Miniprotein binders against a7ua95r516to809. Designs and how they scored, part 57

Target 1, 294 residues: a7ua95r516to809
Amino acid sequence: ASLSLLSISDLVPDLQFIFFWMSNAIEILYFIQQKSPAYMQTIELMDDKAGSKESLLSATISANEEAMTILEEVIMYTFQQCVYYITKTLYVVLPGLLDCNPFGTEPSSEQCRRAAGVCVCAVCVMPEAVRRVVSVFQTTSDLLQQYQVHSEIQSQMFAYLFFFTNVSLFNQLIDKGPARGWFQRSRVLQIQASVKILLDWAKGAGHNHLAQKFFAKFCSTVTILASPPQQLSQMSWKALCAEHPSLKPVQLHRILTQYQLMAELGPLPIWQPSSEDEAYIYRTVDLLESFENH

## First folded at step 17 (miniprotein)

Design bj6
Fold by OpenDDE base, look of step 17:
Structure bj6 (fold): chain B 294 residues (1-294), chain A 81 residues (1-81)
Amino acid sequence: as target 1 above (294 residues)
Amino acid sequence: SKVRITIEVEGPPEIADIIAQVIRWLAEEAGAEEVEVRVEDGRVTITITGLDKRMAKYLLKIIRYLAQKYGVKVTYEIEEL
């Protein structure tokens, strides 16, 4: 099947089994961790027949530790599989977010049209491109809740998904933005509005802190690009670095250079990098974010 | 549909026995009707009865992953009930 046709709904049947086994393995691991002390105490209370107690205790401890290690591997494997499938769907729908016009009258989602009334829920009023992205996250949340996955694992999964989303959107914006007109103020404002809808969803879903943390680079980029020329031209390099600490000097320099070109601004001495940053602005290897840094 | 899975694990007893125990726990927690583990001459045989076919299929993926990671040989047969 072409990657373009892959929807999160198509993956739900497979994801359900992965989430099931992940949750199952987590439950077993916690069960062993909780029972291990009691079991050790029980062995310690047994009659010491000829030194067999210490050997039995040692063997039992070792076996439990090894079993827990294997369970951790199962959890890691299933977690990675979930992330793999979910990120594939994100990869397909994320480009649409950059092209989305959230100010247009887009028709309500087909799912809400089937309800006898116009659903006015926050998801149903979302632009289609935003709704598709939110649907991936919502489906993930629903599955995590359905299988009662431990909150820490839920947080780790959303952290990674937000990280992936940020890297993907940031890299696309930096690499393709100039050519696609995404640096145009009108388009940037559309992107900003679309991202705000996504962040509002994340806030409503209880992931506000994670969203703010992991979307920082993309949000900073969009914020700079959305700034009026009159305002941004008054901000020094140092002020921009301080306001947007998530951006590397090379990234900020690239954004400002493209902004200057788009806004037809002459050279702005105030945006000149500091002597300390001058060596870093030419590190093109650091321009795009890596998916491996998480 | 429900299945019966017979899994054979060949490897060092210290690893094979623990893998078998983990598989047992996973299968029991999944609602298997019966889980039997037999150890003979360094070979561990696990028989799981009553799992859903798709659940069982994914369990086998997990088992294959573990087998590769720990360097043990795993073979299996699936019978539909």
Scores: ipSAE 0.746, ipTM 0.930, lowest interface PAE 0.6, mean pLDDT 90
Fold by ESMFold2, fold request of step 18:
Structure bj6 (fold): chain B 294 residues (1-294), chain A 81 residues (1-81)
Amino acid sequence: as target 1 above (294 residues)
Amino acid sequence: SKVRITIEVEGPPEIADIIAQVIRWLAEEAGAEEVEVRVEDGRVTITITGLDKRMAKYLLKIIRYLAQKYGVKVTYEIEEL
């Protein structure tokens, strides 16, 4: 039951059955929704000669809206169970993205060199911390494809996983960043490179739109922190808000404060919040993001 | 290993019948060798034969969720074949 036992490879044997029942329930629901009226008419025309099991199945399908509602509850429950276990593994592996060095990691170099005569693959250039996160997403994608889960449900699942990833990384950066030195420019550039690798995976997997949408807050944060002082010091508070609409006033204020400390800048007049926003830059309840959807 | 599950659903007949119908759909689509539903003395009994043991255990988790959600009592027995 330790956190080390929550790796995605340890969960796949159990996850397969949850994915199976989710896909099974989805297929039944779509069958009933798509063909129930026409199916009923066809069965009724053949019922003169039919008996036993097929006649009972027809009557069962034609029951009422309550059966479809209960089936939707099954789908919701199994979807939540899939997401719950997958995000448990993400929670364990995501912090490593903030500590890894993608520019010269020994583990990725050794993995690539360990191959006898074949080398140079995307996985070989990937830091171990990034590879662990990608492995969770790739395993999820493989399970969704294996069980032929409807594409709409696949999109909803990855939307949730990217949302969870964004919240986890943002909250840890804001909360632990000062103590861990994560706001130092060299570390920000390393974080930016690690996130780029993850975004490239998402693009190659066909989830670019979802990744762009659901990583916006963390990406905006890293983009601001990685900006050269000459560029950032020319941007007013209003311009920064317009360029980074995913950031709340308290969040933008905190990011700029950490940037000032890292760059050894004094207060900048153009970074003064608007009068409307000044009331909100101290709302600490809004600083960290919730893992719950709205 | 394959199992036989016997599930008893007790509660208002209209909701117990509908839950049993959903359980039947799930089991039949999953490839159960036999699914039998009996309604007697205010209880619905569902017998599912030929599911894999781990597959059946997850189905039972779904059934327990439904029982809690819709206010019906569910008991079950698992028999290895």
Scores: ipSAE 0.760, ipTM 0.942, lowest interface PAE 0.7, mean pLDDT 82
Fold by ESMFold2, fold request of step 18:
Structure bj6 (fold): chain B 294 residues (1-294), chain A 81 residues (1-81)
Amino acid sequence: as target 1 above (294 residues)
Amino acid sequence: SKVRITIEVEGPPEIADIIAQVIRWLAEEAGAEEVEVRVEDGRVTITITGLDKRMAKYLLKIIRYLAQKYGVKVTYEIEEL
């Protein structure tokens, strides 16, 4: 099958076994940890009769702790494998978010006509591109629930998936946006609506805090690009930095440059970087984000 | 389809024994029909009987990861039942 046909459902038969082994290892680790307090209580209550008993008990505790370390390694490995397969699918489906129209392909709908002259249609639909991304997140959530994975591990997994999503969308918007027309106002509003659908899913799934944290850079970018010119042109560089601390100076500068081109604005003195930031707007190594955890 | 996996772990006895114990726990909790651990010379042999073929595939990936991480050599043989 082509990459465009690869979906999370094609990977679930393999993923379920990786989730199984992760959950299996977590259960065993939990049982051993419940036994560890009993061993500690026994050590404290033991009579000082024989050094061989104390030596044997100490060796047994040490062996269990080494086994627990190996179990933690198994959990980490299986977690990484889950994330690898999930992000492989996510990488394929995320670009479609930037091209889709959540307002539908029928601009003559009654709600769109009633909002004539407004860039945002009152009717929002979940386009296939958004549904494919939501399907990845939902399938992941379903597998985590099916195997009763601890909430801490669930949070770590979604933290990484949201981080991956943010990096992928931001980098593609910055890198490919001019050629793809993604900085046009109608497209930015469509992207904003699509991202809202993802944020609503995350909120309903109990991951709102993680989504707010890890989508911050992409959301800030879209928020700036979606701002009306009358409103944005009154905001200084300093004010924009304060409102959008997730954006590096080179990133904010690039976003404002693309906004100027889209809105057909000339240079604005109010958008000149502060003296402190002026050297940083040319750090092109900092323009795109790394997929390595930051 | 059920399989029998025979895994040989060669390396420092203390780490090989602990890895074998972890593999035993994983296989038993997963519902293997029989798990046997034999220690011979500088080698630990683990025989797991009655796992599903796909479950065994991913268990072997875990075992290969542990082998690389802890510097032990692993070979295995799979027999379909």
Scores: ipSAE 0.759, ipTM 0.943, lowest interface PAE 0.6, mean pLDDT 83
Fold by ESMFold2, look of step 17:
Structure bj6 (fold): chain B 294 residues (1-294), chain A 81 residues (1-81)
Amino acid sequence: as target 1 above (294 residues)
Amino acid sequence: SKVRITIEVEGPPEIADIIAQVIRWLAEEAGAEEVEVRVEDGRVTITITGLDKRMAKYLLKIIRYLAQKYGVKVTYEIEEL
């Protein structure tokens, strides 16, 4: 009902200065890397005594390496500050994906009907919960483009944002899913549809490979939970592990346990873990993902 | 909203000089109207004139981070122009 004051648009004024200094430091580092060989050539051409020239070359190389190290630290710090603020916004909006009904005509549809005469934009037909997440990613992309951040840094930033999204959604589903009813079949299908919309955005934005790589654990979880009981009950533990290599044994065991409860299935012998995995299905330290695994 | 920042860096001279050089480069690339660096014994003073106030405040955050990371003491004054 109430809108958060922690929206990404409220953070843009602060974020733009962080992006500015990050891009500024990257530009300087690039310049030094290009000029360091040229400066060495200039020193080499001096007609100084051999000992003085060689001592100056060694000191110049050492000083440049220390300055480059400090610049790299500035880049790392500003990158961490960017992702800190952006993920703080993601943390607020991501839970809405688990409660979202993308098949309904709820808030996004009502807002877009006012504007949707002969023209319907993609963001207007997107469920509000999905739109809020996409807005964070799109704003990030716009800032990276505005400040012409190096493409390698842009890829690292989206890799981290997708990693964060996957960990946040997976952990909340596993930890809070039973109490919130998120393992109910109708809810799983709604979650699957919402995630598909988000993945479609990532593909259209040129981040398909990163999204597929970093969403694998959450997507595997939803795929298993969305499977019809007749089909899933015929898949062995070994087959499920092979189909979903991103899931740890404790995680797969938990997902199957919740599936059994919601589908009203008793324990199935075919889902008995392999002897090798048996030791790991109760390792609760491995159940939830760390935000530091990336 | 332009400002003048006076930054004093105290610490091992070799580290303080390199940090001051990086701060100078960052300020010059950002379009500072003037950057002065003065060395006084084990203290380096950097005066940056003509940065936007909000840009300058974020540069100071970066400088405080570097100070903590490299074990140097940093103090500063901001003067609005």
Scores: ipSAE 0.750, ipTM 0.941, lowest interface PAE 0.7, mean pLDDT 83
Fold by OpenDDE base, fold request of step 18:
Structure bj6 (fold): chain B 294 residues (1-294), chain A 81 residues (1-81)
Amino acid sequence: as target 1 above (294 residues)
Amino acid sequence: SKVRITIEVEGPPEIADIIAQVIRWLAEEAGAEEVEVRVEDGRVTITITGLDKRMAKYLLKIIRYLAQKYGVKVTYEIEEL
């Protein structure tokens, strides 16, 4: 109940401090890494006072390494905290993406934070369910930019968020899709359109490669389900495996089986798994994606 | 609102000193007006002046995390300026 009220906007006041400290810790770490050679040289140029120059150098190196290790821990901690809060908001809004009708006239209820008045930007014209998802990513992007977080950390954060989103959407679609009618062609086309809007946003935000990589499973699933029966029924198991390499045999088999039931297709021998894959299609443990395997 | 925070770190000197150094760097990078580090009787005391209250509170959260991870005892006080 309480999770349904959580918006990314509610978390911004807390998130901003996490991003602030994360960015600062990163900057300090890079500064130490860059200056470490210069400090060593300075010690090497010092006169051999009563303590061995070697011992001072060793102690300084060790102290810097320990300090860097602690800074890395600060970065990891703050990163994990960011991801934790952001993924909680995603968890709340992602189910709406599967139920969204992007072809419907939904009024843009929320004003763009960047504009006073009615905004006609790409985000403001999105269906509400899609806009809510995009808003999480946009807010994350804005925070990363505001605090000038290193590009590598930005990429890692978006990689994880896209991974999480893909796993969440894929698992929901596979698990609940048949019961909720999400495997119906009309509904699949709506899902496909909604995902396209998200992918277009990711492309516009400079994350096209990451989005394509991490959404591959969900996109493949949607592509198969969106395929006309006449077209899909002509594709062999081997051809489908080759075209959709992101899907495990058990996943592809499940999708095809549910598609067959939904489309009222008779037995299709060409969809029969290969002898090599036959043992794997029964591994139900591999059906759903894990959130731990990133 | 700006605050003064006083942090005491108790533990093995090699760890306590490094943690104190990291805290100092974090505070300096954050734009603290003053950062003082004192070592007395095996305790390291860090006094940070001029951080925003909410920034300082989150720094203390980080410090508590580090303290737990590295097995050092940390105590702190916050004074509003």
Scores: ipSAE 0.757, ipTM 0.936, lowest interface PAE 0.6, mean pLDDT 90

Design bj6
Fold by OpenDDE base, fold request of step 18:
Structure bj6 (fold): chain B 294 residues (1-294), chain A 81 residues (1-81)
Amino acid sequence: as target 1 above (294 residues)
Amino acid sequence: SKVRITIEVEGPPEIADIIAQVIRWLAEEAGAEEVEVRVEDGRVTITITGLDKRMAKYLLKIIRYLAQKYGVKVTYEIEEL
């Protein structure tokens, strides 16, 4: 009950402080890293009269390294806190993406906060369930930009968020999909369209490469499930493995098995795993993605 | 509201001094009006003036995290200005 009411907007007041301190720590770290050589040169240029230049240099290096280590810990801590809160909001809204019918005329309930009037931006015209997911990413992007967080950290954050999203969506689809009818072609096409909107947003936001990389598994699953039976039944196991390299053999086997059941297809010898993959298709531990592998 | 935070760090001097330095840098970068560091009786006292209350509270959360990680004792007081 309480989790369903948690919006990313409700967390912004707390997140802003985390982003602030993260950004500050990054700037300090960067400053130290850049100034360290100059300080060393300055020490080297000092007259030997006041003691061993080597000892002062060594002490300065050591102190800077220790300070940098602590700053890195601050950055890591704040980063993890950001991710923790953001992923909680994603966890709440992501199931809605799988249930979304993007072809329906559902009016967007929330207008873009950037516009004083009716906003017709790409986000505002999205289906509500997609918009809610995009809003989490957009808010994250806006915070990263607002606090001028270093580009590398921005990339890492989006990489993780896309990873998390992919894992969550993939696991839900594999685990609950058959029971919820998400493997039905009509529902799969809805999911595919919803994900396309999300990917198009990511492309527009400059995260195309990351999105393609980290959503590959979920997209591959959806692509297979969206494939017409006539087309998919002509593809060999080897061809499917080659076309969908992000899927583990056990995952592909599960998808094909569920597809076969849903489409009421008899056993297809062409989908028989290779002798090399046969041992791996029974590794049920590898069926669902882990959140710890990132 | 703006606050004054007084932070006391107790621990091995090498760790306490470095933590204090990092806290100082964080506070300065955050736009603190004043940052004072004093070393007395093996304790490092950091006084930060002029941070927003909520901002300061989160800094204290960071400091507590560091204290736990590095095994130093940290105490603090917050005064509203």
Scores: ipSAE 0.758, ipTM 0.936, lowest interface PAE 0.6, mean pLDDT 90

